# Ledger of designs, part 9: VH-VL binders against q96ev2r1098to1170

Target 1, 73 residues: q96ev2r1098to1170
Amino acid sequence: CVVSVEGLSSSTTDAQLKSLLMSVGPIQSLQMLPQQRKAIAKFKEPAHALAFQQKFHRHMIDLSHINVALIVE
Short names: E, the ipSAE of ESMFold2; O, the ipSAE of OpenDDE; V2, 0.75 times the mean of E and O plus 0.25 times the DockQ between their complexes.

## First folded at step 1 (VH-VL)

Design z5 (framework fv_fiztasovimab)
Fold by ESMFold2-Fast, scan of step 1:
Structure z5 (fold): chain C 73 residues (1-73), chain A 121 residues (1-121), chain B 110 residues (1-110)
Amino acid sequence: as target 1 above (73 residues)
Amino acid sequence: QVQLQQWGAGLLKPSETLSLTCAVYGGSFSGYYWGWIRQPPGKGLEWIGEIYHSGSTNSNPSLKSRVTMSVDTSKNQFSLKVSSVTAADTAVYFCARGLGEWELPYYMDVWGKGTTVTVSS
Amino acid sequence: QSVLTQPPSASGTPGQRVSISCSGSSSNIGSNYVYWYQQLPGTAPKLLIFSNNQRPSGVPDRFSGSKSGTSASLAISGLRSEDEADYYCAAWDDSLSGYVFGTGTKVTVL
């Protein structure tokens, strides 16, 4: 259910990232960690976390490619 | 699952031109930097340069006068030429995909397996 | 020609923590993100850490990175025999307008 989105541009907003996440499925939470150029998002459904990684790993946002990792819980 | 396959001449004589090609499979060619790194026997890694899919290049200043890089977007390939080789150019040459913010390469996340190049008379 | 300085070797026994330092300057580590690559014997380097302290998918959490000022560090916790490899730090260098690698550290598991 949880994904780590890494390699975020400093210009990427939480609204922009939330829009991208929600294009795959509903999210439970989103935490921005600008110091680490990273965000942690929890999808309501585990399948959407995997689908987001498959679709958006290495996707370009604001001229930066993101890396999507699944967080073990 | 992106893979890089590389090939080119392995044995060269001094003064010849080294020519290597790298082909991209299983992923997008556009939107990335494509780079070259070399490693002389028993030594560390040296960055040679990079080319964006549009053709823009950056290269190591110490090698810039001898290095030419190109892309062939129709084949998802990129190439390296190093002119006027000497024994100091003997190394394993790696191609790699570069990612970065603001059109600048920051890191290489996918690497080819390397091509051994030997310069000997 | 490397502009980032690493110790030539580091060693430990299984289960120990090993740390590898990487020393640079204001034009590279001091101004830019640090990356770490692992090169297993006879193989191509693999990205191990990006953007100072982030791990790509598939890299165990035993590996962690940190950066302070003009220096960076890679820590390997719970050292295993399969961690025997050469480790390289790297960063963009503003003064050279190029990517630079560290001198490399050979990690041996005793």
Scores: ipSAE 0.000, ipTM 0.553, lowest interface PAE 19.0, mean pLDDT 79

Design z6 (framework fv_fiztasovimab)
Fold by ESMFold2-Fast, scan of step 1:
Structure z6 (fold): chain C 73 residues (1-73), chain A 120 residues (1-120), chain B 110 residues (1-110)
Amino acid sequence: as target 1 above (73 residues)
Amino acid sequence: QVQLQQWGAGLLKPSETLSLTCAVYGGSFSGYYWGWIRQPPGKGLEWIGEIYHSGSTNSNPSLKSRVTMSVDTSKNQFSLKVSSVTAADTAVYFCARGYDDYWSDYMDVWGKGTTVTVSS
Amino acid sequence: QSVLTQPPSASGTPGQRVSISCSGSSSNIGSNYVYWYQQLPGTAPKLLIFSNNQRPSGVPDRFSGSKSGTSASLAISGLRSEDEADYYCAAWDDSLSGYVFGTGTKVTVL
């Protein structure tokens, strides 16, 4: 139920990303890794992690297309 | 100060539905999870579940088939229903605010509790 | 068996340090943050520690938390009579997709 979000713009804030994540379902945690243009988010429900990947893989945030990968399957 | 006020039926017979409501005062309803925890007499705490303002829920698997949670955003209220109650559902029921701030998710504000007794 | 295991009781005298253990598994404490709650007699629980070792505003620094592997610990230094209470650890459990609480520890001040 963990997703990695890669390809983040340096202008993307944790609040913006959290809003997108929470539009799909409740999250347990969010870790921003700005130097890697990456974030790791843990959904409370595994189904929401999958739904987030299906809806937002290649989604554009601040003119950058994100890559969403499931870490735990 | 954020305050949670809770109410509902205190005495139930087996097979009835337990219904409790919690109202939020002094703070924002959105941006938080709202949860329920219970404590049987002389026993420890048991998590029942939580609901996000969008209506998404997470519930204790042992209770999931009997538990329904709902939100009324216009009134800043959330509710718990537990169907088909038995004496094992006798407990003090607490509502609580689940704080989620990117790194953690914990209950930081609790209601005072509502005593529910199931007896025949 | 998904409940976190705590000793049923712990005791100390005023001014001493008391530690309460909390044992879990890889699906709960091993993978997630640990929280501690204090319950004074006849009251609702109060958040004491969040994210393993952080204190909410208003919680004295004599309360501290730690986590190692699948276990966590709450330490109360400078024990005071008002610390007499039940203490519960808690963590999200990945296999259950839900929170689990510890069995609880009653702290008495001798």
Scores: ipSAE 0.000, ipTM 0.622, lowest interface PAE 12.9, mean pLDDT 81

Design z7 (framework fv_fiztasovimab)
Fold by ESMFold2-Fast, scan of step 1:
Structure z7 (fold): chain C 73 residues (1-73), chain A 123 residues (1-123), chain B 110 residues (1-110)
Amino acid sequence: as target 1 above (73 residues)
Amino acid sequence: QVQLQQWGAGLLKPSETLSLTCAVYGGSFSGYYWGWIRQPPGKGLEWIGEIYHSGSTNSNPSLKSRVTMSVDTSKNQFSLKVSSVTAADTAVYFCARGTYYYGSGSYEYMDVWGKGTTVTVSS
Amino acid sequence: QSVLTQPPSASGTPGQRVSISCSGSSSNIGSNYVYWYQQLPGTAPKLLIFSNNQRPSGVPDRFSGSKSGTSASLAISGLRSEDEADYYCAAWDDSLSGYVFGTGTKVTVL
């Protein structure tokens, strides 16, 4: 239920990314790691993590293509 | 500003179904989780579950087989049913709103609570 | 099933500092944010601390939260008679995909 969102533009805000994540399903948490150009997000439902990856892997936000990876705990 | 008003059957016999409703006033129903928490007499809080305005649910695994939650967006209401009740289900039941903080990350917490409904299961 | 462990009671005299611990595991406190709720006698719980250490508007700065590893703590400074209440920590549990509450601590003002 955890995704890593990598390749974020320095201009991408947590509000923008949260909006994108919640278009797929409810999230439990979102941690922005701007120095690493990434964020870690937890979906409340595991199925939504997979759905987010399928829909948004290589999606473009603020002229940057993001990479979405599923994190196995 | 936002207020939750709750009601439902207060006295039940074992094996019956508990049914409670919570109505939302003074604020938006959409964009929030709506949850249920219970407290047996003299004991602590136990999370029952939550429902997003769209109908998606999460519930306590210990209760999942007996719990059904629903929303009625036309009335700004959400409801809880617990089937096959026993004396162990005797508790004060609270409804609550789950919300997020956008300042230093996205977190879900319950910021508005109903006053509680006492449910007694007795033969 | 998973429960956050708190001491059953804590006490102090007016003006003292009281600290309440909350112990969890890697699947709850170790991975997620901690929340604290205050329950005055005969009332519904009230949000006291969110996101480990943040206070809602209206909560005095005498209340503070902290988190380290799989444990969290609530501190009440300048203890007052109106602080006599039950206090609960809470966190999401990844293994349950659900919210868990602590066992609760009754704070008595002597």
Scores: ipSAE 0.005, ipTM 0.631, lowest interface PAE 11.3, mean pLDDT 81

Design z8 (framework fv_fiztasovimab)
Fold by ESMFold2-Fast, scan of step 1:
Structure z8 (fold): chain C 73 residues (1-73), chain A 120 residues (1-120), chain B 110 residues (1-110)
Amino acid sequence: as target 1 above (73 residues)
Amino acid sequence: QVQLQQWGAGLLKPSETLSLTCAVYGGSFSDYYWGWIRQPPGKGLEWIGEIDHSGSTNSNPSLKSRVTMSVDTSKNQFSLKVSSVTAADTAVYFCARGYSSGWYEYMDVWGKGTTVTVSS
Amino acid sequence: QSVLTQPPSASGTPGQRVSISCSGSSSNIGSNYVYWYQQLPGTAPKLLIFDNNQRPSGVPDRFSGSKSGTSASLAISGLRSEDEADYYCAAWDDSLSGYVFGTGTKVTVL
């Protein structure tokens, strides 16, 4: 249900990332960690977390390639 | 300002299917979650579930087998069906707009409620 | 069960401070934000507090929220007769993958 999004540009906004996440499915939460260039997002359905990783791992946002990892448990 | 208008059948017999609809006026439909909450007489609030503009749903696990939600994006409407009703489904049903950001989710706009009574 | 536990009632006189507790677990309050809703008699609930301690526009600063561990609290300072209502805490529950409400607290002003 939880994905880690790493490699975010400092220019990437909460709204921009949320739009990308919500294109796959409803999210429960999104926490930005700007100092780590990272965000933690929690999907309401586990299947959407996997689908987001499959579609957007290495995707480019604001000239930065993101890494999407699934966080188990 | 966003307004939610809801309607549906108020009187049901056991075993029938409850059907309610909520229409969204004055705001964006696709940027939010749309949910249903109910309140039995003299009791507290119970979350039923939610749906987004694409039709993706989350439902309360205790109700999941009986609950169906749908959206009609052309009309900015979303609907709830609860099958095989019993007296325990007697409640005021609310539709609501859900917002999630950061580590949170909340319901910031609520419909006025529809009273549903199940009796034989 | 996974529902959040609140005292069934709380009371005070005008001008007093009233606190309402909300007790949960690690899968809900312990890992997620807490929200509070006010329900005036005969009306739909209204969002009162979000993100543990934030107030929406239009909610007076007499209302405040806090969270510690697996519990949360709503404080109403300067209690007024118009605050007489039912109050519900709420949070997402990781184990249920769903939103849960507290059992509710009726606040009376006398």
Scores: ipSAE 0.000, ipTM 0.596, lowest interface PAE 14.1, mean pLDDT 80

Design z9 (framework fv_fiztasovimab)
Fold by ESMFold2-Fast, scan of step 1:
Structure z9 (fold): chain C 73 residues (1-73), chain A 120 residues (1-120), chain B 110 residues (1-110)
Amino acid sequence: as target 1 above (73 residues)
Amino acid sequence: QVQLQQWGAGLLKPSETLSLTCAVYGGSFSDYYWGWIRQPPGKGLEWIGEIDHSGSTNSNPSLKSRVTMSVDTSKNQFSLKVSSVTAADTAVYFCARGYDILTGYYMDVWGKGTTVTVSS
Amino acid sequence: QSVLTQPPSASGTPGQRVSISCSGSSSNIGSNYVYWYQQLPGTAPKLLIFDNNQRPSGVPDRFSGSKSGTSASLAISGLRSEDEADYYCAAWDDSLSGYVFGTGTKVTVL
């Protein structure tokens, strides 16, 4: 259910990323880690975490290509 | 520091499948994209696609139906297969590391290239 | 679909300045950073310029990049015989969700 979004631009807001995540499915949490250029998001459903990775891995936000990794917890 | 070593088939007949492998030495594998670029004789560079350590891929739409990429994270290797080859697939194939520097993307480390010839 | 358009060739004499243009569209150069690669005969490409105008360590300051609108340019000042090579611009293309290279420019030192 958890995805790591890496390669975020410093200009990318939590609202922008939340909007992108929620276009796939409802989320439980979003933690922004701007100094590491990443965020950790937890979807309510595991299928949405996989769908987000398949749709948005390498997606460009503010001229930065994001990496989407699935995290087993 | 980081080195890419590549190998694979050199001579193919039309309709066969091209298979190439690239191995990563001296650096992190899981923090980067790994890509393939080709160059037909006397022509320019064409981006084929890229894969990350989890096996997630993006590829050139013109090649997508024939291209399969894979990773072997235990060996720090990634591979390219191109099916149903024709003479148009004759090229030097390069593997490369895709590096995202804050707001962009570029290839900063390249393998030396593998020559692939498709002829009957 | 879209490729970045470069002149096929450019030439100069030693010590002169040569400029190479790269023309794109709003979905590539107009929205994204531009990169330049140098390819010496028989070798793999080498990154020359990243993020429009930055140089990697080891690239001499004779090489400079610029971007305006949907176009970019690479300048080589103090041209030397060892600069004979093919030069490629590149950028991400939003409409293709992929990386595109320019058509390439062969630089000849006369």
Scores: ipSAE 0.000, ipTM 0.562, lowest interface PAE 17.8, mean pLDDT 78

## First folded at step 3 (VH-VL; framework fv_vulinacimab)

Design a1 (at its last look DockQ between E and O 0.08; V2 from the best seeds 0.00; counts 0 for: pae E 14.4 > 2, placed apart)
Fold by ESMFold2, look of step 3:
Structure a1 (fold): chain C 73 residues (1-73), chain A 120 residues (1-120), chain B 112 residues (1-112)
Amino acid sequence: as target 1 above (73 residues)
Amino acid sequence: QVQLVQSGGGLVQPGGSLRLSCAASGFTFSSYAMSWVRQAPGKGLEWVSGISGSGGSTHYADSVKGRFTISRDNSKNTVNLQMNSLRAEDTAVYYCAKDYYDSSGYFDYWGQGTLVTVSS
Amino acid sequence: DVVMTQSPLSLPVTLGQPASISCRSSQSLLHSSGYNYLDWYVQKPGQSPQLLIYLGSNRASGVPDRISGSGSGTDFTLRISRVEAEDVGVYYCMQALQTPYTFGQGTKLEIK
């Protein structure tokens, strides 16, 4: 149910990223880790995490390409 | 309430053509990949073809590649399978199936099935 | 193509007893994302297939918790802890790691 999003621009806000995550499905949590240019999000359904990774891996946000990886929990 | 209603089956001679149709309702059709899966009488399931939500990506099983064409019309909420150069081994019930998302790879809703019979 | 092999192909079970179905793939279904692209379906008599388990171990909505999936890589198992009359049908595993998607041969579950 968990994704990591890496390569975030310093200008990307939690609201922007939450909106993008919610476009795929409901989330349980979002934790921004701006010092690492990274965020961790947990979806309610594992399939939504997969769909988010498939759709948005290497996607451009604020002129920065992001890397999305699944975290098994 | 998701519904997939199929049409277009029947009896055809080898070498003939048929077009199968699947009408979708109850969801945002263009957001989801669609697939065709067939089942020969008394046999197991065989995935035949798939198409992305936009229609920009299509895939086929080797057994039908070059003979079948999957397409969709997102303005009419339909996915279609054009079946050409039909062979006896294409005889099956054909199901349309909705992907859970555009690329999730599992099918949460299935149509009622359409029988295609290819015989002399 | 990825070959999916189920065993047994015929599974007569006593009502109320457990049942297990094995599914093996010719190559690992573990994607670099960390998910196994393995689904389970049942086709009950006279019906279209229905999704039971997705991504190896996740139950689809409405599937009772007595039905479960486990395994990783190349070896997967569907388990029914207590077989009921409504469980009669043919069970299929399917890999969705790569096209063409491929099914196992099916396992016919019957009450004896």
Scores: ipSAE 0.000, ipTM 0.659, lowest interface PAE 14.4, mean pLDDT 87
Fold by OpenDDE, look of step 3:
Structure a1 (fold): chain C 73 residues (1-73), chain A 120 residues (1-120), chain B 112 residues (1-112)
Amino acid sequence: as target 1 above (73 residues)
Amino acid sequence: QVQLVQSGGGLVQPGGSLRLSCAASGFTFSSYAMSWVRQAPGKGLEWVSGISGSGGSTHYADSVKGRFTISRDNSKNTVNLQMNSLRAEDTAVYYCAKDYYDSSGYFDYWGQGTLVTVSS
Amino acid sequence: DVVMTQSPLSLPVTLGQPASISCRSSQSLLHSSGYNYLDWYVQKPGQSPQLLIYLGSNRASGVPDRISGSGSGTDFTLRISRVEAEDVGVYYCMQALQTPYTFGQGTKLEIK
């Protein structure tokens, strides 16, 4: 149910990423790691994590292409 | 339904200033990047400027850098283009355009266009 | 900047016949994701531009299946299988791989 989002623009806000995540499905948590230009998000449903990875891997946000990977717990 | 309604523009002398505005409705405004694209009379399209959903990132074509400023007010669902030091070659119909996502680079909705004429 | 080159610039077509527009970029638009960041727009007479194709081959909402986009890397094509009167307008390709976004010169499609 967890995805990592890497390569975030320095200007991308928590609210922006949360909105993008929520467009796929509800999330349990979102942790921004600004120094790493990374975020960790947990979806309530595993299917939504997969859908998010498939839909938004290498997607452009704030003119930065992000890498989305599934994290297996 | 998505709607983009533009205002501003008009006739101005070289060196003058104009401000364009685009009022958006029908979508969560702050979640989408907005751009301005212009079209000189009888010519093609030219991307002018873009701003991310949050407003944290702005970008400009070299032809307008240092003279134009893009901004947005997410509380009013508006995007603006402040144009200073206008030149004759800035004469064009200016369109505001909604990004498909947040700075994805493809525009799924466009305003009706606003004519800007720079002439002495 | 990425230079976009369209051909032809003028395209007279007979109703019911197919049409094809070429777009070439000065550098590859193929992203590591496998998508090509190439869009197609049309501006019909007296109207604002409208999105036809995004990411090389995806049809925008409301676009009929007789219109399609193909290609990869630096060479792209927009095809209309059967031209209708409503297809009259100027067609533009645009690269969205990097800023500044850049358009082709435009192709004016007219009915013979």
Scores: ipSAE 0.016, ipTM 0.741, lowest interface PAE 8.3, mean pLDDT 93
ESMFold2 (binder alone), look of step 3: mean pLDDT 93; pTM 0.954

Design a2 (at its last look DockQ between E and O 0.04; V2 from the best seeds 0.00; counts 0 for: pae E 18.3 > 2, placed apart)
Fold by ESMFold2, look of step 3:
Structure a2 (fold): chain C 73 residues (1-73), chain A 120 residues (1-120), chain B 112 residues (1-112)
Amino acid sequence: as target 1 above (73 residues)
Amino acid sequence: QVQLVQSGGGLVQPGGSLRLSCAASGFTFSSYAMSWVRQAPGKGLEWVSGISGSGGSTHYADSVKGRFTISRDNSKNTVNLQMNSLRAEDTAVYYCAKDYYDSSGYFDYWGQGTLVTVSS
Amino acid sequence: DVVMTQSPLSLPVTLGQPASISCRSSQSLLHSNAYNYLDWYVQKPGQSPQLLIYLGSNRASGVPDRISGSGSGTDFTLRISRVEAEDVGVYYCMQALQTPYTFGQGTKLEIK
């Protein structure tokens, strides 16, 4: 159920990222790690985590290309 | 390593009963819905019944409703299908299948299949 | 019940060539969460069914990238870009939007 999102701009807010995550499916948690330019999100369904990674890997947020990786449960 | 091991099939006459069992291992059984899917000889797949991880929700195809009962014993990691009032049309290989999550609707692991033959 | 209709029902293909299987549902499989609840399975000779594609387009673990799913709503396609001998089997689509879950009638893929 868990994705890591790396390469975030320092201007990216939790609200912006939550909006993208929720466009794929319901989430259980979002943890922003801005000092690492990273966020960790847990989806309710693992299929949503896979779909988010496939759809948004290398997508642009606030003009920064992000890397999305699945964290295996 | 996920394993689904089935038992309980055989030959019965119309109107008879059988109980199919599926023993699960390699995952947290109570967290996942389970389903039964059947395949008549030389025919396609038909979903028969499903049960939620807790056992609190059950669903049936119309063709078996009122005659078949799905149940689970989470202390023994088993899902069962009680088949009553069997008809020739129920002749099939029966598979148990593990849902990817609780009622997500796609089956990532399947048992080996158990043949049920209903014939006079 | 949601009726699933596959075409073709028989699909002989030359080794190394592409294959395409169509699946149509009697009602939309697109949920308000933006997922299409359409899965694909293959049953290889003498084996239990195996999951290939879930939620319209997501490859299950171990499925090669030459196999893909596409489509939305009522019309879905499974594509194999280069058919290999191991692809022989019967392919089924299944809707999982609502119970009872329902399968298409199957497409038998064979090498010519």
Scores: ipSAE 0.000, ipTM 0.629, lowest interface PAE 18.3, mean pLDDT 87
Fold by OpenDDE, look of step 3:
Structure a2 (fold): chain C 73 residues (1-73), chain A 120 residues (1-120), chain B 112 residues (1-112)
Amino acid sequence: as target 1 above (73 residues)
Amino acid sequence: QVQLVQSGGGLVQPGGSLRLSCAASGFTFSSYAMSWVRQAPGKGLEWVSGISGSGGSTHYADSVKGRFTISRDNSKNTVNLQMNSLRAEDTAVYYCAKDYYDSSGYFDYWGQGTLVTVSS
Amino acid sequence: DVVMTQSPLSLPVTLGQPASISCRSSQSLLHSNAYNYLDWYVQKPGQSPQLLIYLGSNRASGVPDRISGSGSGTDFTLRISRVEAEDVGVYYCMQALQTPYTFGQGTKLEIK
């Protein structure tokens, strides 16, 4: 149920990323790692994590293409 | 239904200023980047400026850098373009455009356009 | 800046016949995610531009299947299999790989 989002723009806010994540489904948690231009998000449903990865991998946010990977817990 | 309604514009002398506004409805405004694209009379399209959903990132064409400022008020669902130090070559119909996502770079909805005429 | 070059600039077509517009970019628009960041727009007489194709080959909502986009890298093509009267307008390609976003010169499609 967890995804990593890498390559975030320095200007991308928690609210922006949360909105993007929530467009696929509800999340349990979001941890921003600004110094790494990275975030870790946990979806409530595994299917939503997969859907998010498939839909938004290499998607452009604030003119930065993000890498989305599934994290196996 | 998505709607983009523009206002502002008009006739101004070189060196003058104008402010364009675009009122959005029918979608979660703050989740989408907005852009301005212009079209000089009888000419093609030129991307002018863009702003991310949060407003945290702004971008400009070289032709307008330092003169134009894009901004947004997500509480009012508006995006604006402040145009200063206007030149004759800025004469165009200006369109506001909704980004498909947040700065994805393709525009799925457009305003009706606003004419800006810079002439002495 | 990425330079976009369209051809032809004027395209007279007979009703019911196919039409093809070429768009070339000065650098590859193919991203590592395997998508081409190339869009097609049309501006019909007296109207605002409207999205036709995004990411090279994806048809926007409401766009008929007789209109298609193809190509990869630096060479792209918009095709209309059977031109109808409603297709009259100016067609633009636009690269969305990087800012500033840049448009082709436009291709004016008209009926002979």
Scores: ipSAE 0.016, ipTM 0.744, lowest interface PAE 8.1, mean pLDDT 93
ESMFold2 (binder alone), look of step 3: mean pLDDT 93; pTM 0.954

